# Designs tried in a protein design chat: miniprotein binders against q9h3h3. Part 242

Target 1, 235 residues: q9h3h3
Amino acid sequence: EDGFTAEHLAAEAMAADMDPWLVFDARTTPATELDAWLAKYPPSQVTRYGDPGSPNSEPVGWIAVYGQGYSPNSGDVQGLQAAWEALQTSGRPITPGTLRQLAITHHVLSGKWLMHLAPGFKLDHAWAGIARAVVEGQLQVAKVSPRAKEGGRQVICVYTDDFTDRLGVLEADSAIRAAGIKCLLTYKPDVYTYLGIYRANRWHLCPTLYESRFQLGGSARGSRVLDRANNVELT

## First folded at step 18 (miniprotein)

Design xH14
Fold by ESMFold2-Fast, scan of step 18:
Structure xH14 (fold): chain B 235 residues (1-235), chain A 85 residues (1-85)
Amino acid sequence: as target 1 above (235 residues)
Amino acid sequence: SPEEIREEIEELLEKAEEKLEEAEKKFKEGVDPEKARELLMEVFMLLWEALRLAEKLGNEELLDRAWELVQRAWQLLVRLRELYK
């Protein structure tokens, strides 16, 4: 059963959010410095808890790139959590539609495309492509996990402002593909993260809203995007 | 034995609840956010062990109780993260 492991990884991800981040902030740093920063901090080499043999001696929770126009807006997370507790005690059904309305009411709208890659050249190359797209303005913000001591896959997260804006979600997918990314992508609204809902949750909710698969050839589009909630192909 | 494992899980859950309540109190009073975070890390360590043992025992009630505490603990962690990021 993967449920327990998912819960453990979620708790570790929250701890990572609270540890220091390595950030390239295009709002305050010239774009010309990005290549040197990427060479200094390749995610396959940056260690989660620091190592004298790695680029970092101190713990790093995330490696992030902020776009020039990035303006963080997590919405009213406090109000969302209070409403979530009220919903649970009300006896009303807890469904994807109910959570969507809760998120809209409290303006907790951000979400992210996720890609999982093994440590190595392909991860570092994918991250560099994403980081350049962020600095060039095709994406707003992205982060990548550092290397865990045990090994295992690392995750790149590419954020969008509004998970209910299908065009915005699809535009981000296109930018990711244009950056040379070919692996499977899944899209998750942050409302599920703030409420602690992961794959094996007690409400049997699927936190993955979209998935994107790379496709080459003919007149076919560069990627196929599926709406997992409705089982409808969007591209 | 199953009885010994059950008692161990109950001890872990009791300790986790106590530490979680202390962390919640600190958050509510707006004091010692660093200490509240330390308490939450201890809560998660206790709950991960409780979940492992509850799955091994196959006790659905203890498993559900442990997961309710996990949910409660990380709701507080998310609040602390947003407040002090």
Scores: ipSAE 0.000, ipTM 0.280, lowest interface PAE 12.1, mean pLDDT 81

Design xH15
Fold by ESMFold2-Fast, scan of step 18:
Structure xH15 (fold): chain B 235 residues (1-235), chain A 85 residues (1-85)
Amino acid sequence: as target 1 above (235 residues)
Amino acid sequence: SPEEIREEIEELLEKAEEKLEEAEKKFKEGVDERKARELLMEVFMLLWEALRLAEKLGNEELLDRAWELVQRAWQLLVRLRELYK
């Protein structure tokens, strides 16, 4: 692909975390209010920096839905960063196993299934399905990016609390598929996000751990999942 | 020419490091979060171009220098995000 577009988009996504979020929090808001909230804030219409013609006049970093049992835990990001600097300075090889160990040591365990969709009805429909699954308890938490000024694809992130819990990662994939999602999904641990592991990373690591493809009929239960780090099919 | 490309890369790296140092100072002083974010986005734009040119030139030293600045800038962005999320 052309240049470092994915890397720059990732930097913009990190910066977006610092702007206000539009949140439906199922811990404090009745589930009956979700449909009205989704109609008010469709991600294809919510603008990143605000626009009088959109649902928001002020900047929005993310649109998110928190499940009833959601308990945020980022782990020890400061400790992870210190250990990362020490690892790079040591000259020791940087591998998926080494990063996994840093993540475990510093309790930076969350990860996410990613899907990229063009602005429009299909994005809004996919987000509504994910949001309902979160509020109904099949998923823990999810967010979607607002529409960028220049356009381009938007991303839906569906989080799990522990990327080392393979069963939990696969259960989230199944719930996403049950919500009607048929596009390509990739799974990225937040440790890779914090350390800047993207497409053109310096260490030539695969930037995602799992890949899920929709499968028509059969015993795969809606998808075929590949473990990209170990090159093993999990279905 | 290779020499002209090298000079362009070195100019990009110098500008990126200068802006990064300004962002680092703002973070250390706990002031002007939005300006620190703007500076970091500018740093990344400069470094992506430096990396593109260094890859084209095939210069491992310049690639290494650019990637070191990318990591330094990325870790500052993460610290800023952790502080102001």
Scores: ipSAE 0.805, ipTM 0.909, lowest interface PAE 0.8, mean pLDDT 90

Design xH16
Fold by ESMFold2-Fast, scan of step 18:
Structure xH16 (fold): chain B 235 residues (1-235), chain A 85 residues (1-85)
Amino acid sequence: as target 1 above (235 residues)
Amino acid sequence: SPEEIREEIEELLEKAEEKLEEAEKKFKEGTDPRKARELLMEVFMLLWEALRLAEKLGNEELLDRAWELVQRAWQLLVRLRELYK
């Protein structure tokens, strides 16, 4: 989309973190309960601000599934923000390498594979596949946005714990493909999210580190992954 | 005209800064995080329009001012999220 729609959707996504979440937590809930939970809360039907006739009467920020081994670690976000403000005033170049250094120093290492799908059967089916992969231990954690009032595309986020671990990022892509996902995937480090670096940023940085495209009848991994930062094909 | 567009941008930036200062005050007081969040979403709407017009006008000073306010508002949104999630 034209303009700053992507930037505004990113701000809405950050704000949504502050509203209640619907969570299937495999650390405390038997895997046998997942299918009933998915049937109760299909993301195409759960509404962002609640609605009579939807599964929720109250606002929902996110629908999430936590894997059995999931251990949240956001790092030192406050320290990252202070260092970012200092960097902006210092006159030092703002580059992917400098931001990577900030992320490592402050332990803000998580990142996510993103997929955008229209509300409907395909979204609900894709989410169910991702949720099962999380509960089975092939992925660590995932979330999906509820349906907005306007009915625009919804986003599924599949997290990895360390964006600097290329093998881990690629293993997550492989697991997503094994779950039957065929749409375009993009990988974004959370450091860019916390620093407010999106498509139209003033430093001309690409916040997307990797891009994955499905390949029909191709290799065993089912996808071609591009390193966007270095413009190099990895698979 | 370019002058009318400049005046419109300056009005948007002034309104955004006023709302941002109100959100910052609420954050500092530790009161009304939902209202602070609502104010920040309004700030972003004003700033996206200011950026669109400033890009069209080609005015680097106004672009810089708008992006500085975006960063200031964004960092407050992150602080609210970290504190109240």
Scores: ipSAE 0.805, ipTM 0.912, lowest interface PAE 0.8, mean pLDDT 90

Design xH17
Fold by ESMFold2-Fast, scan of step 18:
Structure xH17 (fold): chain B 235 residues (1-235), chain A 85 residues (1-85)
Amino acid sequence: as target 1 above (235 residues)
Amino acid sequence: SPEEIREEIEELLEKAEEKLEEAEKKFKEGVDPRKARELLMEVFMLLWEALRLAEKLGNEELLDRAWELVQRAWQLLVRLRELYR
């Protein structure tokens, strides 16, 4: 009876991209203004559809921070979708390798580390740490969902340019841990997001490539990273 | 009963496809993108329920039809989103 709640939340997250974003853009805004911006727009208080009693009166899809070197490139999403439709009707097998090939061919390479946190001080503190890491250049770009009408956990997404670049993915994990994040992290390529492949997909694919778990003491990186596909520990 | 569950699933799929076709028409005509998005969110709610019932029923045909509509709706949601990025 829990249904497809996670799948529906994923659809809502995609739909949220179409609403206005609250952005701190380090390419055009001095880093000294970040603390005031974070105080004005804590994600636990910013509402999805606006509220006179919140920081926003109008709808907000995402709260985001862009790093100084951030250069967005979603690749050829239209070409990816056309190839995906052709693949589905072709009868050819749909595998992780096939999806990776489509992603590379159409330059849809970005991916993200995901963390889910309950609304409140801990979420706001975690977001502030991530935002500072982005502005300081340890991460490229990040966003966090606003508070939903129905409540529930909010998500912080920390993006990397290329999911096939293992070193880059691991460096982002290290920076997230250095920012004080201790919760479970999962890494998902955007190609899976664009193709609507989530936990309960009909091809029984695992859209999560990596998992990161906080490790107390001893580790220089502060975490253990597992390659989910090969069941191999990377760190 | 299994027969009543099957009828419920078919009704959900019909409602979902009707709303999906309306959203597709709006996208093709380049009008009301936010209304098209609202229709797609309703489509997903109908399809998640259809999938839940089809899994309980164990009906492969209905599962295939529901997943096909999910993919069709998802691709349209992504196309709408691209208009804003």
Scores: ipSAE 0.817, ipTM 0.918, lowest interface PAE 0.7, mean pLDDT 90

Design xH18
Fold by ESMFold2-Fast, scan of step 18:
Structure xH18 (fold): chain B 235 residues (1-235), chain A 85 residues (1-85)
Amino acid sequence: as target 1 above (235 residues)
Amino acid sequence: SPEEIREEIEELLEKAEEKLEEAEKKFKEGVDPRKARELLMEVFMLLWEALRLAEKLGNEELLDRAWELVQRAWQLLVRLRELYW
């Protein structure tokens, strides 16, 4: 790719957490209101910093849908960061296994399937499918980035509670595929996000744990999933 | 020349570190978290350019220094998010 665009987009995504979110919360809002909410806030039209011509006049960091059973648990991020600093200072090798152990020790277990799509009807359609799956209980929570000033791809993040629960990660992939999503998906544990593991990281780690590719026929799942860290086919 | 590129990288790294220290000070004092975030985004832009030039130059020392500052800036961004989100 062109230098560090992906790294900059990752930093912008982290910073976006600190701006207001547009949320459809199925824990308190009837499912019957979802279609109207999706029509009001298509992600290709919602602007990052607000625009009188868009659905929002004020900044929006994320557009999110919370499922009825959603219960957030970020774990001990402060403890994770302290352990990370100690690990880097120790001179010990930094590997996927070491990061996994830090995550388990500090209960930073959530992770997400990521898909990157250009602004437009395909993004909006994909997000609507994901949002319906969340409200219907097939997925727990998801968010999508608003449109940036400079354009470029937007990201949909579909979260799971525990990246060490392989079956749960695979079930989320199946639900995404059942929602009609056919693009490339990659799975990233939040511990990697907190520690700044992206495409061009200094430890030469693969920035994602799993990769899902759509398959036409020959699979009940509709996809082929690879464990990128161990280079093992899971499906 | 390699020496001119090295000087450019060193200037980018020094400017990034100064802005990073300003952001760290704001975080410790509990003041102006939005400005601290803005400073960190500027730090990242400076560091991405420093990394691009250091890779072109093939200088391991400058690459290591740039990545160390990226890590410091990233961890502060996460702390801001945790505290003020």
Scores: ipSAE 0.731, ipTM 0.885, lowest interface PAE 1.1, mean pLDDT 89

Design xH19
Fold by ESMFold2-Fast, scan of step 18:
Structure xH19 (fold): chain B 235 residues (1-235), chain A 85 residues (1-85)
Amino acid sequence: as target 1 above (235 residues)
Amino acid sequence: SPEEIREEIEELLEKAEEKLEEAEKKFKEGVDPRKARELLMEVFMLLWEALRLAEKLGNEELLDRAWELVQRAWQLLVRLRQLYK
């Protein structure tokens, strides 16, 4: 139950991809429209399955902001899944290194910084900060979950193009911190998401690659970033 | 008792596999993707409970079986998701 809530939330997040999204697309919409859009669709009030009393009457899977330069590339997910099945059937060890190689081979390189917040003002304020950073060009793309029917924490996902580009991952962290975010952040490559790597996974893999904690002064980046897979501090 | 917990896990795994097979059939036939998704969410709920009980029991065989079904269900959810954007 408590031990598998993160796993179930991950499954719900994957399922939510299949429902319509509310998108502010800075490639086609002037930046001056963002504040009105944020006021119309605060994530604490947008409901997952729609409600006449909420801003949405129809189901919403995600609320997203696309930056001016955003160009989506999910890679070859089908090829990744076939290779994953073959790897599992082979009986060979499943390690962070082998998953990284599968991701590179199939061009499934995107990843995301995750933050979990309770519904309310702090969530809406954090999302507004992230959305402005995206529209201003400091981040490429972000999304936030709507309020679930069952309640509970909501998640903000801030994407980077290439999880193997450590500098790019750290630059995204810096931009998130510059936007005023002070909560714990964890970074997960989409390959782990597609392959179902959870907290309690059977291969005993760390489910995230990086962890970022806010740090007052003394850090050029404004945070301490830990490489969890290799147990080394990056900043 | 350990035997009663084992029986409960076996029942959860059987129910999960039945629903998973139904979801797989809908996917292969290209019909009713929303129902296939609903079935997969039910499968996950059953499997999380089976895993919780199998961990409590300390039974590696049941843990392995539950994780095999989780992987099978997860890969179907990803395939289903890929059909819709």
Scores: ipSAE 0.804, ipTM 0.916, lowest interface PAE 0.8, mean pLDDT 90

Design xH2
Fold by ESMFold2-Fast, scan of step 18:
Structure xH2 (fold): chain B 235 residues (1-235), chain A 85 residues (1-85)
Amino acid sequence: as target 1 above (235 residues)
Amino acid sequence: SPEEIREEIEELLEKAEEKLEEAEKKFKEGVDPRKARELLMEVFMLLWEALRLAEKLGNEELLDRAWELVFRAWQLLVRLRELYK
């Protein structure tokens, strides 16, 4: 991506949290209604700021599916930010281990697998697969961005409860692959999102913890996963 | 010229800081969170351009100043987002 496009897209994504969401909530809605909801709100057609010609006339920040067991827990984000500001004034080194410890202390443990796809049939099909996996209990929660005014790729985020639980992160990857997803996936802990750790961050930290690539030819897992921080293949 | 680019960066940083201070004041006073968000998106647009120019100019002082404002703006954006839980 050119220059600071990734940073600006991240800021837009954070700002989008503040606008209304289109949600299929499996905790209160029968699973039999999912297919109709997916047909009504394909992410390639839902517009970020509303359009009389689209499914929405008003702004939409995110399109999301909540699983039956979904229990939102963002942790103590306020305490995390206060500790982060104190750490920066202390002059202590800013490292992945330092951020991990701040996240654990403040219970900011969630993270997400990210995939970027162009608007169109493949995006809508991928989202439908992910949404069904969430409603069927293989994944906990997911969201997808609406179509931006200028166009460009949209993002699907598939969340896990605890980024320090490597097995749980890998199980989510397996479930994404089982849903038919073949594109590149990267995993980012929400603590990095809250602290603004993106591609060009001033601390030179790698902005993602894991990378998953689809593997053909009878692979038992369906993917090859790399731990980026430790440079270790987890397949 | 390098002097003209420096002037442009300084103007961008000045405008960004002014808008950021306005957004911070709105947040502190508990008023107009959506207007504060709009101001922050404008701040980011100004700062991305300032960073692009400072990087091409190779000026570490201006890069540092721009990044300080980016992370200050980012922390406020997260605080605003938390209000919409």
Scores: ipSAE 0.766, ipTM 0.900, lowest interface PAE 0.9, mean pLDDT 89

Design xH20
Fold by ESMFold2-Fast, scan of step 18:
Structure xH20 (fold): chain B 235 residues (1-235), chain A 85 residues (1-85)
Amino acid sequence: as target 1 above (235 residues)
Amino acid sequence: SPEEIREEIEELLEKAEEKLEEAEKKFKEGVDPRKARELLMEVFMLLWEALRLAEKLGNEELLDRAWELVQRAWQLLVRLRMLYK
């Protein structure tokens, strides 16, 4: 709650897209090479700006794994930005429903499950599990942030193609849980990322659409998923 | 005093807008996108402080001005990011 730390971290994450990525691309690389790649580039050791003694000498924005079926589709981000500017000047209410319509109109449909973990063995183990799920086809695409100079928490992002496809979002959550992940997960559509919807946004929108909590000693399901937009439990 | 805080916010907003205009010029001219990104990160730091102070002061006009600059800077950061497929 100290000021705008979450907002600044979001800006840093967007800026990181502009630096080189370390990518394991299952579309062109045999799955048998994944374990060696993960050992070479553990996210707790890869540094954001490069450092002697780290795996990288040059800046790295993200460490990513692309599944065999990965086909990037960011939609019409330019059209989305123009429509957003028009919406802000129109006086029309800015609501989750209005942003959903902008996203659909401009085909900006992707979104992601987010998890935040401290640097260390648990982060590296969680990332390895997610990466294997991507290469094996249970997930489509994932990325993890490198270690920041300040040594704060790192983020793993697991993408889905369509945030309006509730079943697809839930199936991704199930695959994350099956990989052994037990921490809190939140789901953010990329349209919110592009429009700068974060914790303290001026429209008082919830910055995430779904939340997943691991169940302890509960039913056969590994998690409880809440639809935050409608305030309804899905599991 | 409230007037001293208002003046501090005004200075932060002016400095942020100056750096933002420099970043916008670099983007328009297609030069040094990494310097434009560096300028935008500085803009955000100035604007987060302006927002913090404006919230404490309870001044809706200054809050609106700061948020407009945040949106302007954010949309430029997204445009810069799109240059790197």
Scores: ipSAE 0.756, ipTM 0.890, lowest interface PAE 1.0, mean pLDDT 90

Design xH21
Fold by ESMFold2-Fast, scan of step 18:
Structure xH21 (fold): chain B 235 residues (1-235), chain A 85 residues (1-85)
Amino acid sequence: as target 1 above (235 residues)
Amino acid sequence: SPEEIREEIEELLEKAEEKLEEAEKKFKEGVDPRKARELLMEVFMLLWEALRLAEKLGNEELLDRAWELVQRAWQLLVKLRELYK
């Protein structure tokens, strides 16, 4: 029972955004260079602070791949934060619907499928599959955490443009499965990340919108997707 | 004793608020973004311990105070990240 480990790891992940990123940008780099880049920077070997013997001598916050059509849009984060402060002060109920409306109003629409894997071959193999799907245009953008000094699981984040577009979210899940990924996936809208909605949040909100589990067999879409907030199976 | 645990929580919260105010000042002045980030990580470590102890003690007032500081620190971390990403 480790209490607030998930919350601390989330804070570390947000802080990591401020350190340099190792990026393969398919908008400016030929796809033929991807395999060499993946071999040079396997996420199990890239260290958060540049340990001796790792591929990096300097801190690395994230390892990322940008697709050919990637166009970053964070929305109005400042407006979102002001509205959040007002909502908390107002005494109005804080619910998934209320947060969804704040996100729409302030155009903070992106979200991500998350997978957590132990450092090693399976992580590197999963990341390579995701990176190839991004460069081939089946996914838009993805990132993976470097190896932390304290050890533990690393996270791969696969982003979609609009968490309210359920079909787009499900299409990304299908592309992840087609890339050979079989582990548990959870989907989190970036508005929850910006507002600090994690496992032990004070409003008792479910910290993710969807959960995807690999499905054994041939003709199904490759996964079962559950709406976590309403406990309803979508596929 | 419960009194000793309460005193420990209050010390953690006071220390966290002092470091948070220092980080807020650095953000406002637009200086030392990496030091402001370092202070925020220290704030979170103090607050996670305060929350753990407050849950164990069953004190809802101290839990509320700790969560308020967590939200304040979290929103500053987001602002810092947005400006210096």
Scores: ipSAE 0.792, ipTM 0.908, lowest interface PAE 0.8, mean pLDDT 90

Design xH22
Fold by ESMFold2-Fast, scan of step 18:
Structure xH22 (fold): chain B 235 residues (1-235), chain A 85 residues (1-85)
Amino acid sequence: as target 1 above (235 residues)
Amino acid sequence: SPEEIREEIEELLEKAEEKLEEAEKKFKEGVDPRKARELLMEVFMLLWEALRLAEKLGNEELLDRAWELVQRAWQLLVMLRELYK
């Protein structure tokens, strides 16, 4: 559709963080309960604002799975915002490098692989694969959006703890592929999310750091990963 | 006409700023976080339309004003989320 649909979906995603989450927490819940939880809360059926006939009667912002070793750390978001305001008024160029330095200084290091899928079997199957990988320890934490009132694509976010750790980002991609995921993936650092770097940003920055495309090649299945900021193929 | 489109954009920006100021006041006073969030979502809807029209009109001043309000609203949404998540 026209205009700023992607930007508005991003704002809705940020706002959704403030509503209740449906969480399978592997730190406190036996792994044997995961299959029943996934059957109870398929993301194609869980509604954003609650609905008679859906699994939820009340609003749900996100459906999430926390790994056994998950330890959340958002960093100093307030300090990041103050530094961002100062950067904008300073006249210094706003580049991926300057944003990376702000993120490091304020310990806002997390990032995520994103995949967008239409509601239905493929979404639910993909989410189940990701959730199992998290509970088994191949991934740290993931979440998926509930179904919007008007429909539209839903997003699965698979987090890593440090976007500057390229090997860790690539290891997460490999684990996602091993879970059976074949769709396009893009990687976005949370600092870009906090600063509002999306498709139509005013600084003309690429809104993602990496892109992963599924590939069958040679002796092993894998993916082609592109470093979008530097326009360099990594695999 | 270009003048009518300019007036439409200015009306959208004025409405967005009024709602944004209301959301900022609620945030500062520590009251009605859900209403503040609702106001911010309305602000974004107004600003996306203003940006669409300003881009088609080719008016850089109006584009800059709209993006300044988007950035201001976005940072408030992030602050609101950090306090009430």
Scores: ipSAE 0.805, ipTM 0.916, lowest interface PAE 0.8, mean pLDDT 90

Design xH23
Fold by ESMFold2-Fast, scan of step 18:
Structure xH23 (fold): chain B 235 residues (1-235), chain A 85 residues (1-85)
Amino acid sequence: as target 1 above (235 residues)
Amino acid sequence: SPEEIREEIEELLEKAEEKLEEAEKKFKEGVDPRKARELLMEVFMLLWEALRLAEKLGNEELLDRAWELVQRAWQLLVRLREKYK
C-alpha cells in the first residue's frame, strides 16, 4: 500500500532546492521583523508552484530561517559522489560505518531533524516556534516545505552542523521540544540524502540515525531519543 | 501473467533510461536545467513503478537494474542541484 511515496517526496525535496527560497536571515535582518515575516508567509498558505490566491505568485522551493551564526558548509559533495561510485563498484560492504567514513573524509557532516505535519494551524504554529528558536540562537537553521498542489503533509527540517556530534544532535532535539513541538522527529544525515538512502534503499540501511518521541508530562528532557542504528536509548 | 509483468518492467526501464540519457545530455551541455529536472522526476516515477512490479515478480535481475538506474538518476539530480542552486 505504501509504495515509493517517501522516495519520490525525497526527490521532490532535492529538486525544490533549485527553486527560489523565502528566507528570514537573522544575520542581516533584526529579530523584531520576524513576527511580520511569519504572518506574511505561513507555510500552510505558501504554494509550491505559485497561485494568485496565495502569498506567492511564483514557485517557492523552501521557506527558511537562518540564525545569526549560520555559516553554510556542504562539504565536498563532488568528492563524496566520486567516492560513492568507487565504493559501489569496489564490492566493499555498504554499511552505516562506511557511509560515516565517506562523510567525514569529504566533510559532508550536516544533518537534520525532520517533522511531518498536515497543512493548517498546527504546522504554522510549529514553524513559528522553530523560527523563533533559530532567531533567538537555540537552533542554527531551519526550513519548511511549501504546500504541494495535491496537499499532503509538509516537512520542517531543523539542521545541525555535525551528525557525528551526538551531544549537538541531542541539544537540537531539546531546543525543538522547548519550542513546543510534540510530534515524532527523525534525524537524517545529509550524506544519506546525497547518496539516496531512503526507507526502501537497496542496501537495507535504516534511513535515519535517531528518533525522538515526546514525553507527555514531567520529563526535564522533554523527549526520549533512540539510536536507531544500534537500537539503544540515549535518553 | 509473469511474462506480461516482465515485459512491462522492461518497457518502463527502457523509457526511464531514454529520459535519463536526455537529462544527462542537457546537464553536460549546460542547457535547460528546469527541463532536465522535469525529466528526472519522470524517470523516478517510471523507476518506482518498475521497482514495485519487480518486487511483486521477485525478479532480482530486474530489481538490480531498476536500482542501478535510480542511483544514476539520483546522482544526476544531486549534480544538477549543486550546479544550479
Scores: ipSAE 0.816, ipTM 0.915, lowest interface PAE 0.7, mean pLDDT 91

